# Ledger of designs, part 21: VH-VL binders against q9ybr6

Target 1, 148 residues: q9ybr6
Amino acid sequence: MSGSVLDEEAEKLMDYDYLLEKLYKKVPPKSGTSEYRIPEPQIIRIGSQTVIRNFREIAQALKRDPKLVARYLQKELATAASYEEESGQLILNVKVSRKVVNQFLQLFMKTYVRCPTCGSIDTKLLRQERAYMLKCEACGAEQPVKPI

## First folded at step 4 (VH-VL)

Design u09 (framework fv_patecibart)
Fold by ESMFold2-Fast, scan of step 4:
Structure u09 (fold): chain C 148 residues (1-148), chain A 121 residues (1-121), chain B 107 residues (1-107)
Amino acid sequence: as target 1 above (148 residues)
Amino acid sequence: QVTLKESGPTLVKPTQTLTLTCTFSGFSLSTSGVGVAWIRQPPGKALEWLAHIYSSGDKRYYPALKNRLTITKDTSKNQVVLTMTNMDPVDTATYYCAHRDSEYSYGMDVWGQGTLVTVSS
Amino acid sequence: EIVLTQSPDFQSVTPKEKVTITCRASQSIGSYIHWYQQKPDQYPKLLIKYASQSFSGVPSRFSGSGSGTDFTLTINSLEAEDAATYYCHQSSSLPRTFGQGTKVEIK
């Protein structure tokens, strides 16, 4: 009877540790990612086009203008992109997987959103003449970034 | 589990300096992007942000009070300390410390229970 | 600094009715608005983050919407436990600021 009680207590401790780990578990980052969650791209393929249905929501989570994020994807994918202001969708004139789209969105976050000094995403991207300046509202650091 | 608790004097005389300590667990101020904020609330009034400090050591203060406020951290003790000089009866308020993490970026997600500080002779 | 103005200041509402609270920012803050609930003699609790995302453990009757300068917190069907003061808070720019609060009372 003591063996059964001991086994049950061991299982409780294991379950508790598992739940704690699950509660504190962060989604593993992909290359160029942070721990901050961006909504998963909702993608549909239409002929030769890739449509990101929830693009406005993604851009809002990135704290950046949807047109700026669209321009970045257009440039990185070497394709034409069209942002539909009314529907909030982005239409890319290329066949590209959700995995690839997500990878570039993570790279955008690393380059144009996350502060390299403190890791905060509480940042602004300011255009200063011909350059963009990433200003952190958390730590005050300012860093020039490549123009989009 | 992230927890925070405020401690310090409950009564302060006018012109004295207030020192409050926030003791926390469940996170570290050596982790990039993590921070602690101080917020106060006078009886029956709105919330007012005072200051925050991040793991980088960078500090931000409410501009109208910055000449009176100092925020510091002791990473090894899991503590953040706020000092406010030249206390006045209008500074009577419940003072809170709160957790902030760049991973979430949605404001202060976990708060301490608060400590009421009364400024009176 | 960014000023947040809430409307109304006070509501007395019958249980099960819909409650709408508005928060207006003095300048555009994107979606960087958060809503807190503070019950009498308690500390504030986060309800809605990033204008429309529910915080963990928050009942589905609470929802948020808006972007730019105009934001709304909605309680679809008021329960007795929802009697509280509600605050909006912006994280777009320093200094961080709160609205003046909206007190919701049960009739």
Scores: ipSAE 0.000, ipTM 0.485, lowest interface PAE 17.3, mean pLDDT 81

Design u10 (framework fv_patecibart)
Fold by ESMFold2-Fast, scan of step 4:
Structure u10 (fold): chain C 148 residues (1-148), chain A 121 residues (1-121), chain B 107 residues (1-107)
Amino acid sequence: as target 1 above (148 residues)
Amino acid sequence: QVTLKESGPTLVKPTQTLTLTCTFSGFSLSTSGVGVAWIRQPPGKALEWLAHIYSSGDKRYYPALKNRLTITKDTSKNQVVLTMTNMDPVDTATYYCAHRDGEYAYGMDVWGQGTLVTVSS
Amino acid sequence: EIVLTQSPDFQSVTPKEKVTITCRASQSIGSYIHWYQQKPDQYPKLLIKYASQSFSGVPSRFSGSGSGTDFTLTINSLEAEDAATYYCHQSSSRPLTFGQGTKVEIK
């Protein structure tokens, strides 16, 4: 029993360190304060899974489709994720902290929501063939963003 | 201000396909977290959920009926369409469409008036 | 699938009396329970959402409580217009399910 549990704990610890390294490589040490605030993720741990109970509320605050935000987290965390539309929660098949989840959500907002020209969150993400275009409704700026 | 109304045939023969349209106003299916559900109620029986579709295009179906059901939306027309194949007399029911706004409600807050569909030869 | 069992199936009540309807879920659903009122030959109307939150315009005599598996809808002082069938509904897990209904009649 101990051998199996020990291997599983080691794997989870290595995964956590991997996620932190990945996150810090993507986010510069220096960043300005954000004027717009998303809801704090409501995290519940179930075994090796992380459940974000208020995920639908977070996606609505980001003004993006919950499925899109879920795909982003799934890809960035390199894990399987299940979004339950009935309950509005997201299940991540990885042990990850609220701080790490929040940092990836902030990165999502910076990349796919906030206008880099005027700082407005009143934007739309439009798919054109294999590309995404971020269009600002406040200032009219348009820019391509990397596919999710 | 939110309103929904069902339309479609009131009589269907066994083995035929039923197509029902839900036309709504007072909300948009381009709003995140908003959806439309279809529910039916056989005469004198309980409510039964059939399917729903969200603004994202995500679709869910009642598992036992999923091979018979198709739900689609036309956001520009403010319409959601439910198609049910291979109709049987046991499918006789009043069919409703309803608005779902998921953030805090988590329920179906506004319903259409319903349309009675009778399946008989 | 989550089965919702209502109690009682039928209740005949004197005006101004308190009515209590219970809904029991076959497994925990948190607070994702909603209550509907349906009068004969009419469509259902939402009364209470998310276990205890009153829907806009619903009279204050209606209230909901509970969490997990046991839920209650209370009508503190029954009015004649409250004669209807009441349904509980869970949105915690698919397939979305409804209780069998509780019919409330005025004596």
Scores: ipSAE 0.000, ipTM 0.485, lowest interface PAE 16.4, mean pLDDT 82

Design u11 (framework fv_patecibart)
Fold by ESMFold2-Fast, scan of step 4:
Parts: C-alpha cells; structure tokens; sequence
Structure u11 (fold): chain C 148 residues (1-148), chain A 121 residues (1-121), chain B 107 residues (1-107)
C-alpha cells in the first residue's frame, strides 16, 4: 500500500530520538557553550501540535524576523508551521519537546546570529541576491550564510 | 526592473464594493520570499497597511478591516486583486500596491503610482 | 497594535543643514523599522530598511540608526530635492503600522 511508507517516514521525523540524532550531527561537541541567553521557549502541547507561546520574544532576542526563525524550524523539523502575528506564537504540526526546540534555536543562533569571527551577537542578516549575508556590527566581518 | 500599477474605479458610491487590480512586471509571485502588499493613504493623512499576499498563497489583513477585505493573486497574469466591501466616505484614499524585497523582512521596496478612490454619494 | 510616534511633525530647514527625525515605538520592535520618503503628489520610496541598511540607489547623506523602541533617520546635508514627508514603518507585528509622518520643507 502506497500510504504505509509515507506514514512510516512521518513517524520517524516526529520521533524524539531521530530529531536528537539530527541535532547532534549539526552541533559539534566542541561548541556547547552560549554566552548570550535567549528566552526559554514556553511550550504548550495541543494534541499533536506544539505551540511556542513566546516565539516573538525569542525572535526579538535573536534580532531576526519571526517568520525567518519559523521557516528554519519548519525545515529542520520537517513539519508545517504557522506563525500567528497577532499573538506572537508559533504553532508546529509536530509533537516535540522544549529541549529539542531549544537546541534548534541555539543552532539557529550559531548559524544566523553569532559572528564566527568575534562571537558577537550584534549582527544583521541581510538578503543579497541569491544569498543571505551575515554582517557583524562589532568587528565588521561579512559572510554569506546558507539559505533558509 | 520591478514595476507595479494599480487600476480600478476612481469613484465609488457608499455601500458598493471596490475592486482594485495590481499589475506587475519584473518579478514572479511563484518566487519564494516575494509578496505584494496593499496600502492606502487618505488625503492629508498617514499611510495605512491593508493586506498582504505571499508567494505561498498566505494572506494577512488589517484586523479591523478583515471582514471587508479579500486579497487574491493570479500568478499567470502577474496580478494581485484587492476587494473591499461596503465602502464608506471614510475609505476615500489613494490606494497603492507594493512589492516586497523579502517575505522574511517585510520591507516594501517598490511601489505603484497609486490610484485615488473617492467614496461619495 | 504597535503605535509609531514621529518627532517633529514638521520642520523647515536651510539647505546643507543636518536633519534628524525620530520614531518611537510603543513596544520593542528590534530592528524591524523601515523609512520611506514621499514627495508631494508622489508615491512613497524606500530609503532605509531594517533600521540602518540603505536601499539601493539612495544617496549617502541618508542614514538610519536605533534599535528596540527608539529610531532615528538622519539627512546629513539637506538638498532641495529632499523636501518631502518621511514615514517610519514597523514590520515586527500585525497590523503593520506607519508613523504619522514628518514633513521637511526648505526655508
């Protein structure tokens, strides 16, 4: 039956252990320390959905557009996401823990916020042509980062 | 070169429905990160955002006007249409459509010339 | 909704003088502020995006700064063609809102 393979793949993507392994491969063991602290995600579970209530606050702490962060999480978790601009919350159509969400947000900060040259979080992400440019306001370094 | 141009009636009677068309060139609404917004400006007043449509088809409306507004796109015709029901004299304004640089950044980088819509009996 | 308050409402300025326009948000909006120029009977044009990034083709005399709730647009040396109304705009939260505008006239 054609549906069984797709159902198994969906179950695998929603598996906590699968998500942790995926995160481990993207976060090297040597880079576990974060000097800057973002707000801890406030998670509410509604059935199979995960709601991040303080998502806008988290995005503001990251100094990035909430929809950019939402798109990142949507791709990394391989699920649909809905950002509610009025309430500032993010609805993920997957059952994930606060720990997993926080790990992906830390990876986002490392990739799209923190300057790899000086470690400053005082950076801006600007779309230029086919790429995003990460510009550091502290040291002046500029570099392309992978598309979201 | 990105260009946009608004078209539609310049005079509308109270209670009628307004339909405005934005025809554009130089970009596609099939491209990720692209969108079109509608903004209005009553004579002598500030700019007011009305609605947004994204390449994905997602739509956003000014909450107080949501029940009166409909935004749609026809990617094959390079058009975005705004419909506003139950027009009132207070809705008299110049209506603009505008291109977005990036869906994630919400900047409106290129605007149409605008079309003045007067609502009067 | 986020309210953007501009200061001043109006200023008359001699050519070559520095012009400073401020925009204050009713709550923190990070760097999600954009500045537009609207000349009489013209459509608005983007000058500065994301608080401090100049849009392509905008003269170097225009600059933006600020973060959080307080933002500034500066025209370092006013030219005659800069007579216009300037608007700040936030993209942090729905509904998207604009300031009331600052009208700059040449003396």
Amino acid sequence: as target 1 above (148 residues)
Amino acid sequence: QVTLKESGPTLVKPTQTLTLTCTFSGFSLSTSGVGVAWIRQPPGKALEWLAHIYSSGDKRYYPALKNRLTITKDTSKNQVVLTMTNMDPVDTATYYCAHRDSEYYYGMDVWGQGTLVTVSS
Amino acid sequence: EIVLTQSPDFQSVTPKEKVTITCRASQSIGSYIHWYQQKPDQYPKLLIKYASYSFSGVPSRFSGSGSGTDFTLTINSLEAEDAATYYCHQSSSLPRTFGQGTKVEIK
Scores: ipSAE 0.000, ipTM 0.487, lowest interface PAE 15.0, mean pLDDT 81

Design u12 (framework fv_patecibart)
Fold by ESMFold2-Fast, scan of step 4:
Structure u12 (fold): chain C 148 residues (1-148), chain A 121 residues (1-121), chain B 107 residues (1-107)
Amino acid sequence: as target 1 above (148 residues)
Amino acid sequence: QVTLKESGPTLVKPTQTLTLTCTFSGFSLSTSGVGVAWIRQPPGKALEWLAHIYSSGDKRYYPALKNRLTITKDTSKNQVVLTMTNMDPVDTATYYCAHRDSEFYYGMDVWGQGTLVTVSS
Amino acid sequence: EIVLTQSPDFQSVTPKEKVTITCRASQSIGSYIHWYQQKPDQYPKLLIKYASLSFSGVPSRFSGSGSGTDFTLTINSLEAEDAATYYCHQSSSRPLTFGQGTKVEIK
């Protein structure tokens, strides 16, 4: 989906991804058979709200705009969410466990990040016409994925 | 539907300040994630990115020129203004403003017609 | 800053022949390369985004390929209206940069 703030955050994320790619070319990462891990969600519960304190770091590890990941969680949890740009945290207006949050983040990675052809997470998600296109930077495969 | 148009002086003397205005329609800088960039092209040379501003107010400048450049927006007027100080004949170029959308992540999809600015004594 | 080097900087091509333009980045930019067409006295128009995705309305004879540091724009069967200067542009890192341009003429 087009969130108008996505462009600004995507610019920051792409700069970060580019720097990581340069670093990994100089200091190669471990084998592609090693599971890529996203940071564990740091959950704080305040009444009926669930706060993911390290949400920006999780989105960076997923190489996706924080607002896009937030929108996905809002849809899957059928709740309102607020992403706080200054603190980098996500506030969900629902009581959910770390396990449930992690399950949806893993599903997001499988659907919108990981290349189904080669398994690489080095992919880009871009909007083309009426669909999102998942493009793999490692193998070059492109495929449409369902809009968020 | 999206259109942009540059306006400003066509002739500037060395050491003067250039002020260019980009007036647009078909989108709003109240819309998050939308931005406007300034690009220039000296006669017969390549395109050079100068600056961009987003609806949030975030600004980015070409590092070598950042001390000479200021980009601002007036959301109510649908305008973005670029100011460049200490103009020199090497700054003679056609100046363009262009639309940036979240769907392009840094890319410029719709451009204004451009305005030629000549710097001479 | 990332330098984009295009090759060739000029070519004169017979109609219906294939045209290949290359763009090399000084550092890896993934697929964050875009191609613009600029006809004389006109503003640039986007042709290809993200190395290989055609912008809406662009004729099918234009295609792009590549990733990392080496990118190619191909015009299969050149038409007279394709006489223009073509620029590659990277959006991977700031400052945003453009190649020096490749001028394509008919003859």
Scores: ipSAE 0.000, ipTM 0.487, lowest interface PAE 15.8, mean pLDDT 81

Design u13 (framework fv_patecibart)
Fold by ESMFold2-Fast, scan of step 4:
Structure u13 (fold): chain C 148 residues (1-148), chain A 121 residues (1-121), chain B 107 residues (1-107)
Amino acid sequence: as target 1 above (148 residues)
Amino acid sequence: QVTLKESGPTLVKPTQTLTLTCTFSGFSLSTSGVGVAWIRQPPGKALEWLAHIYSSGDKRYYPALKNRLTITKDTSKNQVVLTMTNMDPVDTATYYCAHRDSEYYYGMDVWGQGTLVTVSS
Amino acid sequence: EIVLTQSPDFQSVTPKEKVTITCRASQSIGYYIHWYQQKPDQYPKLLIKYASQSFSGVPSRFSGSGSGTDFTLTINSLEAEDAATYYCHQSSSLPRTFGQGTKVEIK
């Protein structure tokens, strides 16, 4: 196997302790971060399909493109998904519970939205070569995250 | 194919220094984003992370053992060396080195076979 | 340090049954949890990285879920070859720590 195509700086940025150290040098540490809640998924079952009626609202709360969140759920649930631009609904071609959908949305938020350094959800996800880069608008921290 | 192999003494007396060498193939520690970790497992107990080194030479250590541990690399020999001072019977364990790649996001994906080190007088 | 507590410590399971192993962190660790399989007298093998991402070559019957403090490894239909000790590992904060392990045996 060859080495990683991600650079050494990207690996250092992904080290939580390294990121936290950098933040402490710039901004005093904050204690107790308010836990941000996304809207509860509104689920409708249609045959073998699961429809998330308020998907656009959920994506807006996550501050991410609905198509990106849809691709994430498609991959995690190993199913086809269709985002309806006009209605803002997501159609999943699988029977899945609201609890499972919510678990994956929480995992998406932790992985692709919440800054691991300061806990802020005011972040941007940028595509860079072999990785996505999560950039925090609150503290300025940057870290690579796995491509969707 | 990535492979790693641990080598060093199998018996160490209390207060002595342990030196273990990890010899690897299939990757280079000149490659950005690559690293090697050391993990140990006392008989019948859980895995314990000890240290890792990045291709840049930057190092991380288990804080409670930091004053006893040194990790170094020799990129030309494809080797990573761990030294641990002042060995004690409680340090008896199987010691592993493992490949780490930022592409896998800290997952230690390929491990060596391990080497049992017994600390006894 | 972040303590990872696994449950159960031991599980004896009939072939083809579903196995669930949980890992609970003493502090929130986001998605920085990884699962390893260790068979007797063998080195650990990575199964799941970053809570839910399957490592290459790992059978689809293995899956991971969870975020924050509560994580689960699931084997949806146990095969004889799955008899092993399973460990969770966090990479969120130094020191990196492992759970105490869950031993899975076939009945």
Scores: ipSAE 0.000, ipTM 0.464, lowest interface PAE 18.9, mean pLDDT 81

Design u14 (framework fv_patecibart)
Fold by ESMFold2-Fast, scan of step 4:
Structure u14 (fold): chain C 148 residues (1-148), chain A 121 residues (1-121), chain B 107 residues (1-107)
Amino acid sequence: as target 1 above (148 residues)
Amino acid sequence: QVTLKESGPTLVKPTQTLTLTCTFSGFSLSTSGVGVAWIRQPPGKALEWLAHIYSSGDKRYYPALKNRLTITKDTSKNQVVLTMTNMDPVDTATYYCAHRDSEYYYGMDVWGQGTLVTVSS
Amino acid sequence: EIVLTQSPDFQSVTPKEKVTITCRASQSIGNYIHWYQQKPDQYPKLLIKYASQSFSGVPSRFSGSGSGTDFTLTINSLEAEDAATYYCHQSSSRPLTFGQGTKVEIK
């Protein structure tokens, strides 16, 4: 549907089967870019703290600095966070569910990784003054994104 | 250690379809950020990028050849396949596959040995 | 399409002399230029990435510099094993492109 529009120029009886045929003629081509998945967060809870054990692996899948992703989660969850470089773990000083963590990681990917023009994850995030510029290596699009 | 090896026919007739397979080891195309590219070099001429595919499934083709090229991957077999239709003598070249690491702005760091494909009747 | 123009096309150089190869881009590409060495009948090998960063295992006599549109590869003291064709390559935008190559021969 993102690119399909019913065409009013056709002079035919507009029944369900006819409309369905017209929709399929105008369906946008499908690409494999939507299949990209980041690793599921492996979460351990210790009191009021949430530990993401595979955080370094998740940051590598996002192709971003773990400290940048940690800063993003700290800001969005309004909590203190510490990244342990040796173990690759992130400690969040808040009790938060895996679902919520995953939602913010997906939002990070949408905002700071995936090209809004072509959907590619082959992008670079460049710091420019107090802002970030998202540059797509695939299509060449450049978009400013909100600072972290 | 990352290694790549090209395989396929060494002689192709004009108008036929070329299929080349890149078999690799030392990395997986299930690993985020990595990719495989195809590059060719006609005898005595410069290098020419053809296509690449990433672990995400994202694909890119040289625009002037896009209607002739298809790149696919089989992650379980550690293979990337390039198909090129309607071969012409000017497509005679050594064809290489090459690894891209997880650095998205990095060039191709490890190359296969190449396979010479001659297009002749 | 970004066109990369190398200069010179050919150099015949005495051992231990300094070799300088330039690459000019038709538009600004930041530091997204890479240099490859290709010896006769061999596959290309990466020497320099991001204009100035040496790839692992590459001898220290190779160095790169430049930004924007003008880039240089330098071999401080040419060795016999350096006889090869050198290519610049940009990864700033698609399609990915290579220069025409510079052939370096030993006198």
Scores: ipSAE 0.000, ipTM 0.496, lowest interface PAE 13.3, mean pLDDT 81

Design u15 (framework fv_patecibart)
Fold by ESMFold2-Fast, scan of step 4:
Structure u15 (fold): chain C 148 residues (1-148), chain A 121 residues (1-121), chain B 107 residues (1-107)
Amino acid sequence: as target 1 above (148 residues)
Amino acid sequence: QVTLKESGPTLVKPTQTLTLTCTFSGFSLSTSGVGVAWIRQPPGKALEWLAHIYSSGDKRYYPALKNRLTITKDTSKNQVVLTMTNMDPVDTATYYCAHRDSEYYYGMDVWGQGTLVTVSS
Amino acid sequence: EIVLTQSPDFQSVTPKEKVTITCRASQSIGRYIHWYQQKPDQYPKLLIKYASQSFSGVPSRFSGSGSGTDFTLTINSLEAEDAATYYCHQSSSLPRTFGQGTKVEIK
């Protein structure tokens, strides 16, 4: 109960520690399992900004709208993000490593792409009121997931 | 860059089995999320989805035809094969294979030219 | 199965006029609708994916909109080369289904 308040305060104390702890709490280390591979993010650093140059390609591999994936990263990294439709790049107003970006993309895939019943990535995401419905084309399972 | 081409018999007698081959280039069915679909169109009628197969080996069939349809792939030959048993004159149609768009939501972005199959005695 | 109903079945349109084609789904399909163009004796070509996203190389006069059960394909200024049958297609549920088609002819 009271631990959740302390977690909220602790997560905001140090930028690097905040992101690292947040990431490991959501995506604990796990034994190897065959998984779908997404393209490696091509990161360019400009001052305090991180630019993902191949962001459109990554979103296509995830089979989700680039703006949806961008909104997810913006929320998880607690930063402003800008998707450039002409170039297909995502600009994040935070210093973040390729490893951290990859981990959040893997979490996105687990939450909003991969079927929790059969493991298939052949799924679709439908908006319902304040929630999303994840529907599996492989096994037919339907699962509500939290809104982005 | 992505191309598909259908091949097989153009005339089939009632009760026979139809076998169609889709030969493709510009993509691999070893790539996650990629698939191939079969669609048919009777003369002057609408498009009808029949089946699809993914790189994972997952297969889906039109329910009313499921007992007559088999879809398989040979990744090394870049081929997908559709087999349909017990052909009937109502199955006369142009048959297409199509690449399933791995970009967003499984639309079919590239289609073969189609092959007309006539079922007649 | 999800039934897709297109309106109109047919229209004859003067060049440069705006054309609207509607597709109605029997149940909600989110944005999992795709639009195809089929010219006489040719295979279908993808125009619009995921309700509103233009496929690469498709002229800017084509646009799509809608979500849920009601979808529209718009050609904002008809060209002679646009004479074709247009089909909507849903990828929300199995079996995958197509609309009956809308034939567009030039006057």
Scores: ipSAE 0.000, ipTM 0.538, lowest interface PAE 13.4, mean pLDDT 83

Design u16 (framework fv_patecibart)
Fold by ESMFold2-Fast, scan of step 4:
Structure u16 (fold): chain C 148 residues (1-148), chain A 121 residues (1-121), chain B 107 residues (1-107)
Amino acid sequence: as target 1 above (148 residues)
Amino acid sequence: QVTLKESGPTLVKPTQTLTLTCTFSGFSLSTSGVGVAWIRQPPGKALEWLAHIYSSGDKRYYPALKNRLTITKDTSKNQVVLTMTNMDPVDTATYYCAHRDSEYYYGMDVWGQGTLVTVSS
Amino acid sequence: EIVLTQSPDFQSVTPKEKVTITCRASQSIGSYIHWYQQKPDQYPKLLIKYASQSFSGVPSRFSGSGSGTDFTLTINSLEAEDAATYYCHQSDSLPRTFGQGTKVEIK
């Protein structure tokens, strides 16, 4: 009952092999690397808190669960964070600048979104055991990444 | 650059075998990741994928029709051939061949003009 | 097999208005969705590949978005030559499947 899964993986591997062949014959490659930009964080400071008003939009652009991105920022900034599902806002219990928030979101994208093989942002982050696997939908590459 | 053209009979009797040839130019089926697909469209209905073949020789078929379909290639002639056995009036459709490339995530970027095949007694 | 359901089946639109066509997959297909335009008695033409990438020569008024199960084709300002049937197609899983099509007519 796994025949279709194996067929799908074979086609994705063929994508990867083809992209590698193209890369070696032509620079820059025809497929893969593109400059994708996430929305700029809309920051409001309330006392000791930083509110990212458009956090849901940013997470959607990253194609990741807002709670996962929130957990990442919480750990990197060493602070408590609260995601408000109704408003789509993220509340960080720290004073942090828009530039710093943007830098960590770019690092998140580089580490947990962008395929290191082809540069595509069209990837899945899958939990396997205690590890996260970054699976590229474009080239089929799979890479372990650090747990969040 | 890339062109494809379907050829074969336009009229087939029930129970007979249909053979369609796709002749192409502007690409080679010796190139890794490149393939040719066959798609059909009954009059007034949606598109239906039938089969594809890759430069490697790997072949894929629509499961419900796989016992009736055979796809082959002749790389030196720039041709892909689709054979479909036991034709029925419900198989009346326009048949297309199309270029597909893993670089395009197997989207079909260039299509042939199509050939209408009518199945009737 | 993955079923692709398009909405709406038919849309009659005034020139210059925005057209939105949705394609819903029965299971996640990542970004392996492609959009085709087919005019009466013509072969289909690729508009958008891999959910959001424009194919060469396609007017900028066409755009695609979405990932996973929900995908959208947008025509920002409908022109007369855009009257056609639009199909979504997935290349994630075998068998490859198409949506049922959305017919767009000019009012």
Scores: ipSAE 0.000, ipTM 0.473, lowest interface PAE 18.9, mean pLDDT 82

Design u17 (framework fv_patecibart)
Fold by ESMFold2-Fast, scan of step 4:
Structure u17 (fold): chain C 148 residues (1-148), chain A 121 residues (1-121), chain B 107 residues (1-107)
Amino acid sequence: as target 1 above (148 residues)
Amino acid sequence: QVTLKESGPTLVKPTQTLTLTCTFSGFSLSTSGVGVAWIRQPPGKALEWLAHIYSSGDKRYYPALKNRLTITKDTSKNQVVLTMTNMDPVDTATYYCAHRDSEYYYGMDVWGQGTLVTVSS
Amino acid sequence: EIVLTQSPDFQSVTPKEKVTITCRASQSIGSYIHWYQQKPDQYPKLLIKYASQSFSGVPSRFSGSGSGTDFTLTINSLEAEDAATYYCHQSYSRPLTFGQGTKVEIK
């Protein structure tokens, strides 16, 4: 929560006409390449549970709230998840491989972090009741994304 | 706590410019997300949204009246000003200013008492 | 622009009776509809936001429902102080628009 800055952007997103105007504004051509990588998930199996030990580190690298990333994984894997704030680990109530976890984290980054216009990961995800808006701090592009 | 009050001329001649001031208390236009809207109501008719301004300085106008309307703010005086050019008798109405809070795009939640503006020669 | 059509235009109601006011949008607006009460010679007051959420301090006899294009404001048991004109308002797209109003009088 960045306080007043997030409140200001949320106010503008609620003006549907304003949102559409920004979305259809001409975007400069893409330039350069982005090769940002997130840390590899450190997985521990405990019975039928999958524990991501370095989850807080991964969320920080994604520049997103750990609870948001946890909710995404919970929904995609159709399972319950518990984020432990003290330890920074995520407990998934499902047996899932590191490969599958990494695939969903990469999909999260593509959908909710990386700007589709310029490839920058320097973005903000702004929540509204019916949708999310991805705003790029590098090129200024704004794009609606699927609800989590 | 939040209060707004409109002020300006009660009589305007055709072709003149109307200037209305909204003076408020209980909130600041330096607070993110907060805005002030102007709405009018011709005698015996429905409400018509005219314009609004956000704390960021972003402005929105009713498209059909956009070329006649200007909305500005003075954050230090707690005032929002609406100007409307080329007044016509059909613009006779009670003019209201109203507060919009920072959470989501609510309708106008707190309104001023309104000021009747009559356009007549 | 989105046109909001209210029905009825007018109704005269005995105290304690149920009042139902309908608002129809010319296109789908989700839940971005709000309801105002305007008493004679007074400014409008917000009653219901986002189709069904009561605004702070509004009596529980007022409720809203609907989604998409059809919305309803209900007063479960009319009180004398409820004599007013009621307006629906959409915040889905610019220009922001209001319905024509429904006048409710006490018999």
Scores: ipSAE 0.000, ipTM 0.483, lowest interface PAE 17.1, mean pLDDT 81

